VHH binders against Riboflavin biosynthesis protein PYRD, chloroplastic (PYRD). Designs and how they scored, part 26

Target 1, 366 residues: Riboflavin biosynthesis protein PYRD, chloroplastic (PYRD), of Zea mays (Maize) (b6trh4)
Amino acid sequence: PRLAAGALSGRCQAQAAGDLDDAHYMRRCVELARKAAGHTSPNPMVGCVIVRDGRVVGEGFHPKAGQPHAEVFALRDAGNLAENATAYVSLEPCNHYGRTPPCTEALINAKVKEVVVGMTDPNPIVASKGIEKLQGAGISVRVGVEEALCRKLNEAYIHRMLTGKAFATLRATLSMNGIITNQIGKGADQSGGYYSQLMKEYDGVIISSDLAKMSALPLSREAGTNQPLCIIIAQGESSRLHIPSLSQEHASRAIVLADSPVTVEPAGVEVAVFRQIDLESILQLLAQRGLCSVLVDFREAGESFASLLNDFQEDKLVQKVVVEVLPFWLASDGLSNLAFGGSQSFPLKNLELRDVNGSVLLEGYV
Short names: E, the ipSAE of ESMFold2; O, the ipSAE of OpenDDE; V2, 0.75 times the mean of E and O plus 0.25 times the DockQ between their complexes.

## First folded at step 11 (VHH; framework vhh_podentamig1)

Design v5 (from u5 with S55D K97R S104N; at its last look DockQ between E and O 0.44; V2 from the best seeds 0.00; counts 0 for: pae O 2.8 > 2)
Fold by OpenDDE, look of step 11:
Structure v5 (fold): chain B 366 residues (1-366), chain A 122 residues (1-122)
Amino acid sequence: as target 1 above (366 residues)
Amino acid sequence: EVQLVESGGGLVQPGRSLTLSCAASGFTFSEYSMGWYRQAPGKQRELVAAINRGDTFYADSVKGRFTISRDNAKNSIYLQMNSLRPEDTALYYCATRGYEITGNKYTYLDYWGQGTQVTVSS
């Protein structure tokens, strides 16, 4: 009895081809979503593509909180071509009634045939509810296409949702010989530079009061970007803190976190006084204010500022580290160790290296 | 008010060509997808062709014979119908899809013209 081996090969090839196409369109969703980098908090970045007969017939992304979601824009773009099409979306379509109607209803009303979802909602309470709604309406749903990519897109959003803390990235600059420096690489803070890009992407930046006194506040030089909230840590400060680079008009762009009462110039800068300033409380405060991500800039870090990072690994307070290595050797008075970042050694995960205008940028996960 | 006005219908012999036109007004034409539908006697209305900003769709029954196009400067769409068949006999409608938000609900609204009759007969 010769087992008919022949019929299984054709279905696997068609499935494999379909899977490759799905991944392609999901990557496009992620690309679209990234157009809103720095604008969506506290909402996630989401992209959507409508595909009919192997062609993209509609595209959309979520531009800002309070505006329609990616699916609505994509469906609007597709118009009548959305009927019997496949919708790709980087995040599970919402199913709750909020400021906007649920995206599931939009998709159902558009009569899409199929929905492909990058990742489920990270909120356990609502996870898969949108998927179930779509399936209940007779729509085929595939889930988990390029899931890792979709999760990485919204790592800060996910982290905030799950922990109640802002996603924190520690940034420092080193010389080639391992000395911490307050310098930034050439062009890094200019348009197109990595630091300017970080300022575009992150909702906030934590800096020392010393940095705030000595330099311009961190800002993005990217076109059309929002500026991050500048969180100034003032520990052991005199009764007065002057921020020379901040105008009264822009006073709302900064907040001072102090361990004692302090008068801040210019007027209008919010001051919050804590008995004890710790990183966890700061990250919680920022999350409550709707920030999903914050960069901890180690420039001009004093002992008090450095102390905020003493147990960041143990307490899982920092998720990512960014180190810029400058292409020069700095003079030092003897052997110096990089003395920030906890009491324990640990391996970094998913290390990435980039050449950035003659410097080396290293990124790793804690 | 959204208005769609079809023209160009008529009686033609099999194998002949006909071009339908639809003039649109009352909305930002360039931002909306447009389509042609038809309804034959005793049949349901069916999508014949659609065009968005750059892509086109055709029903299988008309693929290769019909061509939809748009002129944004004239706020018009066209349907070039070649190799017409008796089964193409129908009332042809121009349409666009809008949407409205009422409370917490998305509602798609299709706007239709009055239609233009196409009759293919020997």
Scores: ipSAE 0.060, ipTM 0.579, lowest interface PAE 2.8, mean pLDDT 89
Fold by ESMFold2, look of step 11:
Structure v5 (fold): chain B 366 residues (1-366), chain A 122 residues (1-122)
Amino acid sequence: as target 1 above (366 residues)
Amino acid sequence: EVQLVESGGGLVQPGRSLTLSCAASGFTFSEYSMGWYRQAPGKQRELVAAINRGDTFYADSVKGRFTISRDNAKNSIYLQMNSLRPEDTALYYCATRGYEITGNKYTYLDYWGQGTQVTVSS
């Protein structure tokens, strides 16, 4: 039946030279776009590179919601050289009039010869509108270069656009022998570490009340970052919740979701009370509050917090799983430990892994 | 407010040299791309040379013969044209084109000089 990709790769090397150049420039667009990670929500991260005669003559990225798009910055850099150049952009240029002209018009005004697009707009209703506008002005357009990479860059944005719901990731840490732990790998929560970078990338992080009482609240240590909203799940017997690491000055960094009235220290922390707390209700509330992405940080979780995740696969509640495996074999009193999300087995999709300072970070999609 | 004024054109014999100048005023010269364009009778206007942040670019038809340079202190751009040929006969324009970004807004810049004639004939 179908041949493996490796079996066919040698037969198309002659045509691949142009494809490799396109891929190179599109990967640069993604690299540029990532400079704005944590700053563009609810807008997508976008990069643009303008190439003339095999040379980069301009580059840009969308730095923050409310500022110009990547194409405009790249066109500013390119100046006179944009005419007859090729513009690489990681996301289809916008073609709607708002308070500023659309990026399609910016590219047309600059008289670029060609536009190479990483991915189309995720909304099927408006997909291709930017491409059609460019083509109607006589600009050549190619689509789909490094599409998978461009889609991964904006997976939360895509999910929000297609479903109206926040993109949710489950994060856990395991020992080599499968024990869920509150430890995080050496250096992971420092600047440049994977955990610090995750905290920059998500609009909110969901944690147990036990974690909030025992440890500093999750935060990013990346320079200049917007911190995630910390969503603390308080249920069961607690009538008071003390969050030692949170000052009253920063009370707005946290919200407590509780199943009964609770008094929170410090004062000023918002409390929302539910008749029952389940993951769907939490995610719905967070989406209504404008969060596009949330991380469930499974640390210091008791049975009640773990029960939120019993069927996280169902109804598209969680899209992504991130597991750090620590290089430790922890003592246990038996052959099993607390598990979560175990009502049905299923494979993770598109699994990838990284070595993160002596630990292994596994990522996959539900 | 914005002005671009070309000078230095004239009649010259084939094989000779000529230097064009473009004086700019009314904007922060050092922040913008500058270019030389030419238009021969009956032909489309074409970019001849450009300078962006010190990087230079040339049309294939003039590589090795023309040199663009920029003097930010004098707000001026120059085109040194060596080994001139009859096909270099054209009206030469300097221009600054592209986008300016101010805060959350952007504007398209499209400023041109009136041009200076270069005629190459024996």
Scores: ipSAE 0.433, ipTM 0.822, lowest interface PAE 2.5, mean pLDDT 85
ESMFold2 (binder alone), look of step 11: mean pLDDT 80; pTM 0.795

Design v6 (from u3 with L57W K97R; at its last look DockQ between E and O 0.40; V2 from the best seeds 0.42)
Fold by OpenDDE, look of step 11:
Structure v6 (fold): chain B 366 residues (1-366), chain A 122 residues (1-122)
Amino acid sequence: as target 1 above (366 residues)
Amino acid sequence: EVQLVESGGGLVQPGRSLTLSCAASGFTFSEYSMGWYRQAPGKQRELVAAINRGSTWYADSVKGRFTISRDNAKNSIYLQMNSLRPEDTALYYCATRGYTITGNKYTYLDYWGQGTQVTVSS
């Protein structure tokens, strides 16, 4: 009895080829979206590509909050070519009336044939509503193409949306022998450096008052970028805090969170006083202010600052860890352990390693 | 006011070539996509070719025979039609699409010329 090798028909190959193409175009959406890194908060980064007959005929990304969305730019770019084309978008098209009409209406009016969506809206209230609107208009919709990539693109936005807290990344520098140092790698804070890039990408940076006293405030050196809000933690400080690197003109770029009343120089820096400063409250406050992401910079961290991180894993307050390992051995008077990070050991997820100008940069998820 | 003026149509024999031109005015030409449509007797108007800032599109029926191009300095688009067939007989229109926000809706408005007649006959 000859087992008939069933011809797994040409339809599966065509679907597989289509899937590869979809992934390709969605990756392009993500690339486009990333052009607006550091500019979109509190809105997500979104990219859109219009494809007709296997060719990109329109591209767009969301550049900044208050501006049109990616779909609008892509459709404008495509013009008449958008009719009967496929639109790829990294995030579900909006279906809400705001400052602008919803993207679903733009797509419908443009008479696109199909929409491919990277991920659904993370907001449960609006999730899938845009998709349903498009489908209701007779547009074919595929969802979940390169979904993991699309989620990673907007991990901070998603986190804020779901938790009401800013996405927090803990950053520290170590010597080769594991000693915490206040130094950063050569060129790291210069244009093109990893730290400068972080300052571009993150909406805020948390630093100790000691760091604020001793060094320049963290800044991006990238061209045309917004600067992160500098959140200065002042615990146990005297009645006065002087920030030498901050000019009065730029006083709005910093906020001081203190456990007691403090006069800050220069004048004009916002001061918020809390009975007890804890990381959760800080992250909630930042989220309420429209920050999606914050870097916790562990440089010049005293005991009080370190205490903010005591239970960060248990309370899920930190999502990502970035550790820079410098290519030198530091002298120590004894055995030193990394004395931050809570009371429990845990594995990091999705560990990534990069060589950054002679240093090693490690990134992992909590 | 947006104006589109087509020219270059005529009577030609099968297999011959013809070049259509469209002169545009009343808008920033370089920022808009342009297209050629045609309407044969008793048929619906169909998109034949389109060009935006960097891409072109062609209907399957004309692919490999027709070429759309633009000259931004002249605010003009062209349709080179080669290997013409009787089925290509139609009134050819130049068009552009503008997106507008009217109230709370995205709308588009297509602007059309008067058309130029192309007749392919033995």
Scores: ipSAE 0.298, ipTM 0.735, lowest interface PAE 1.7, mean pLDDT 90
Fold by ESMFold2, look of step 11:
Structure v6 (fold): chain B 366 residues (1-366), chain A 122 residues (1-122)
Amino acid sequence: as target 1 above (366 residues)
Amino acid sequence: EVQLVESGGGLVQPGRSLTLSCAASGFTFSEYSMGWYRQAPGKQRELVAAINRGSTWYADSVKGRFTISRDNAKNSIYLQMNSLRPEDTALYYCATRGYTITGNKYTYLDYWGQGTQVTVSS
């Protein structure tokens, strides 16, 4: 059923080159999507690239919840060239009416000939319905190009969609000899530093009341970024909490979760009182508030704050761990300085590392 | 009301040149993609050239011979067709196609002129 060896060789090279081009365009979709990092929650980050005759003729990304999706911006940019073009999109085009019309209809109206999808919709009830709609309209669809990259881009959205709970990451800093420290790496909290970028990516940051009393609240220094909600855990007998780095004008950037009534300065900071504070109840409250992602920043932690993490691995409350290892050897009087979390050991999955200004940043999945 | 009016077609000998014009009205001309399409007898309509905010695209069959240009002050696009061949014989259409976005809403536009005939024969 196949042509002579020469024709087979040519077809193999053309298919291999086409597959590499597909990956290139899909990686561009992910790059475009990242331009809206910190701005799309609760919506996913999505990018779209329109290609005609081997040339990019349109690009777009979803800039903010309530605005049109990436496909529409890319199709606007492509104009007359969208007909018979290939549309690359990092997430399966939606096929539901919501605040905006379905993206499947936008692609069909523009008469694209082919759609290449990075990942299907994570919701199993609606998965593949966008793909099926496009195929039913005569559009060729290919799926799974750079799927791992596309899924990592929206890991928090996927988790929230499938579980109804916020994606949670635990962040800590260690010395070279394994001692938990309250420092972060030099420059990490400045623009371009990993901590500043991390603050851009999360809807909320959980911190101890000790950190809130002693240090500036975590924030991103990336330009134009929405700041994370600071969730301050206040445990103990204190009836007053002063947050010196927080102005009254920005009181809505913080919420205090306490185990007893507490008066917070500045005025206007919301206080929620729990009979018992545990990580599950915190994450449930934050999900009800619309947060899709939460970082637990393990700094200035006492025993009460550390106890929130005692069984995070057993209940799948935390999905990801990020550890910065500083190039210091710290004095210690024992081996117990890193003890938090339960009594069971487990491997972290998909471990990655990178060099960050003289420190090592490690990340892995529970 | 969107209107696209083509002109400049006619009968020409092979190897000669023609310039097609398309006058546009009823929309914010400078913000939209514009294209020239052609349909030969018995053939499907095809895009031959497009222009969007100064970026241009050409079909392989006309590359190097045809030039699209845009005059935003006159709300017009042009197609300079050089070295014409009998295969270029077709009805040529001007069109604007694409999405507009206003606030959080979007609309598909699909507007066509009536066409101007180009016939290349000796």
Scores: ipSAE 0.558, ipTM 0.858, lowest interface PAE 1.6, mean pLDDT 86
ESMFold2 (binder alone), look of step 11: mean pLDDT 81; pTM 0.805

## First folded at step 12 (VHH; framework vhh_podentamig1)

Design w1 (from v3 with T100E T107K; at its last look DockQ between E and O 0.87; V2 from the best seeds 0.00; counts 0 for: unsure alone 61.0 < 65)
Fold by OpenDDE, look of step 12:
Structure w1 (fold): chain B 366 residues (1-366), chain A 122 residues (1-122)
Amino acid sequence: as target 1 above (366 residues)
Amino acid sequence: EVQLVESGGGLVQPGRSLTLSCAASGFTFSEYSMGWYRQAPGKQRELVAAINKGSTFYADSVKGRFTISRDNAKNSIYLQMNSLRPEDTALYYCATKGYEITGNKYKYLDYWGQGTQVTVSS
């Protein structure tokens, strides 16, 4: 009796085709969400698409904190076409009442038939209650489509929610022969450059007081961007710190964290004095201030600044490392130690390499 | 106040055509999606056709027979109904659904006309 092997292939293909479509629309959600890069903190980046009969009929993203969420914009865009449609959203819809009704109610009122969620919200306030509310209203909910992509989109938000600390990325520049340099690659800090892009994406940047004295403060050259908070670490400084590149008008763009009382110029720069400055306390402080992400720029790092990173791996204080390798061989008086990254050796995860204007950019996760 | 006023309903024989009109007022008509719904006796209200930003939707039961259009200058939508069937007998409603966003707040908008009766009978 020849067992009819034929019937199993059709159901798997239809499920596979549906899954491919779901992934496609979720990727579009992520693309939409990224339009708000650098604008959403302390809120996550979220994108939403409304799909009816295999067509996108509405799109939206969360533009910034205090504005409506992605779902509301997408549903507004879809209008009457939202009824019996499928909503794709990169993050679980909120269910809490704030100044406005929650996104779950917006979806329910629009009478969507299905909601596809990229990932659950790590925020304890949400805690899958949005999914439950939608299901309770008779809406089909699928969760976990392109989850890894959705998590990567909001890695800083997720980290802050789970740890109470800002997501930290260590950034440094090396010569080809492994010498730490205070230079950045050609065009890196210009519009379209990787450093300018980082300054757009990150909520804050930690720099040494020496860097603040010697160079312009880090800023994004991208159009329509918010500037990151400049966190200046002043250890062992004199009673006065002058920041030549900072105007009084922009004094609010910087904060000085010092281990001793210091007068900062220009006037108006916030100064916080700590008995002992450590990276964990800094990251907690920044998280409390609503920053989800911070770049630790190792340029002009002195011994005191470098000491903040001594145990970053063991203490899980840095999540990502970005290293720029310049196409130069630099003179050195001896063997240089790459001692800019803690006291322990460890493998990096998910290493990525990019060619950036003749330099190599390496990115890895701790 | 938002008002939607339907017209053009009536009694027609099977196979005939009818055109419904809906005049809208009280909101920025061009910014909102518009739709035609119908409710037959003993049945749930269903979306028949919708128009939004040049995209149109039709229920499967009316595809190829009905055409929705809009005239923004007249703040009106139309439903051309061809090849009418007894099953098309219903109260037809004009509706707009959307979200008004003001600053950091939003409001769901769901406005309906009073409806116009369409009866298809021999």
Scores: ipSAE 0.817, ipTM 0.947, lowest interface PAE 0.5, mean pLDDT 92
Fold by ESMFold2, look of step 12:
Structure w1 (fold): chain B 366 residues (1-366), chain A 122 residues (1-122)
Amino acid sequence: as target 1 above (366 residues)
Amino acid sequence: EVQLVESGGGLVQPGRSLTLSCAASGFTFSEYSMGWYRQAPGKQRELVAAINKGSTFYADSVKGRFTISRDNAKNSIYLQMNSLRPEDTALYYCATKGYEITGNKYKYLDYWGQGTQVTVSS
C-alpha cells in the first residue's frame, strides 16, 4: 500500500495538460506538412496550426515551391480569430523579402500573441532571425516542441542546408539468410507500398543501367505526386543504351551518367560523361541540379555499381539506409555477407522497423 | 470596393433583444472570417464574436446571450443579442480580417464598417 505525504505542495495540473496540448498541435503541423510530400523541394515541408482558447481555428501547409508558406494559409483560415492566438509552426518562420512579404510579417499583421516553433531554421545565415523579428514585435516565441519529429520531417532539407549536398538513402533487399536479392517485397511497388512511397518522397533515384534495360524505371504509384528523376549509371557502356520503358515524350524523366560516350534510346535523354564516376561526384551534380534527396536503389547491381558504395560511411556520403528483409531463405554455397560497404563496422542510429506485407522493413541512420 | 454596412442598432430596454446585421460586398464573402467588435464608453474596442468556416468565438461577457450567424447567399452576418444589459451599450462594428490568396500572391485584409449604436437603458 502506498503511503502519501500530506497535501501535495504547489504542483499545477493545468500546466501538465498544457504541455501535452503543445505536442498535440505540433504533431498536427507535421501531419499537415506531409500532405505536400514530394511537392515542395527545394523548399522544406511546413505546417502551421492556429489555436485560440484551446481550439484549432486555422490550419495550413506549404503546398509546393512558389506558393505561399504554411503560415499564410493558416492565418487566412483563422481570420479574425488569429488575433491573440497561438501559432504552431513546424519550422522557424521565414524573415526574407521576395515577391511576397515574409511569414514573420504575416504573423505580426495578424497580431498573434505567441508562436511555438518546432525547430529553428538550419541555415546558419538566417537561423533565429525569424524568431528575433517576432520577439521584436512583442510576440512570445517558444522553440523545440516535438523538435525531433520536425527534424525528421525535413531531414533532406536540413542536410542540404548544412552540407550543400543531397541527402542520400541506400535501399537494398535481403533474404532472411542475409543474401542481397533483386526482388522487392510483394506489393511494395503498388499504391500504399513502401517502395511506391519512397519514390514519392525522393527527388531522384539512382539505378544501374542493367535495371534500366531489364525493367520499368522506378516510379511512385501514389496519386498526384511528381515522379523522381531517374539517374542511370552506365559504366562500361561503350556502344549504346536502350531504355525500353521510357518514351521520347518523357525523356526528361531520366539522365544517364556514363564513363564514356554512349548513344541512348530514346532520343532526348540527357547524357553526362565523367572520366571517373564516383558517388561524391554524382551527389554534387544532383545538388547543383536542385535535388535535395536521392535514393540509391541497389537492384541489378554489378561490381561497378556496387563500388560506388565502398566507403559510404567514412565519407558521409549516405545518411540513411533502408533494408527490406524478405521472408525466405536463399540457397547458398556458403556463408555470405552484404556485398558492399567495405569491412569497417559501425552502428546504425535510431533504428526503426515495421512489418510490410509479410516482410520486415528496417531503417537507420549512418 | 470592400464595403461593410452595419444596421439594426437602437435604444432598447434591459432584458430585451436586438439583432444586428452586417452586409458585405467587394470580396469573396464565404472565404473569409467575419467578426463583431464593440467600443463601450470609456473602454477600448473589443472582439465580441467571430465566425470563420468552422468555428465561432464569443467573448466571456456575452457567452450564452449573443449568437453570431452568417448567410453566405446574402453576404451577411448577424449578431442576435438576447438578455441585453446596460454594459452592452456600445458602438458595434463589423470587420473582416485575414489573408487573401491569389495564385502565389497574398495580401492582408483589415476592413471595418462605420458602426451601429446600441444603447441599453431603462
Scores: ipSAE 0.587, ipTM 0.862, lowest interface PAE 1.3, mean pLDDT 85
ESMFold2 (binder alone), look of step 12: mean pLDDT 80; pTM 0.798
ESMFold2, look of step 13: ipSAE 0.564; ipTM 0.861
ESMFold2 (binder alone), look of step 13: mean pLDDT 79; pTM 0.790
OpenDDE, look of step 13: ipSAE 0.798; ipTM 0.940

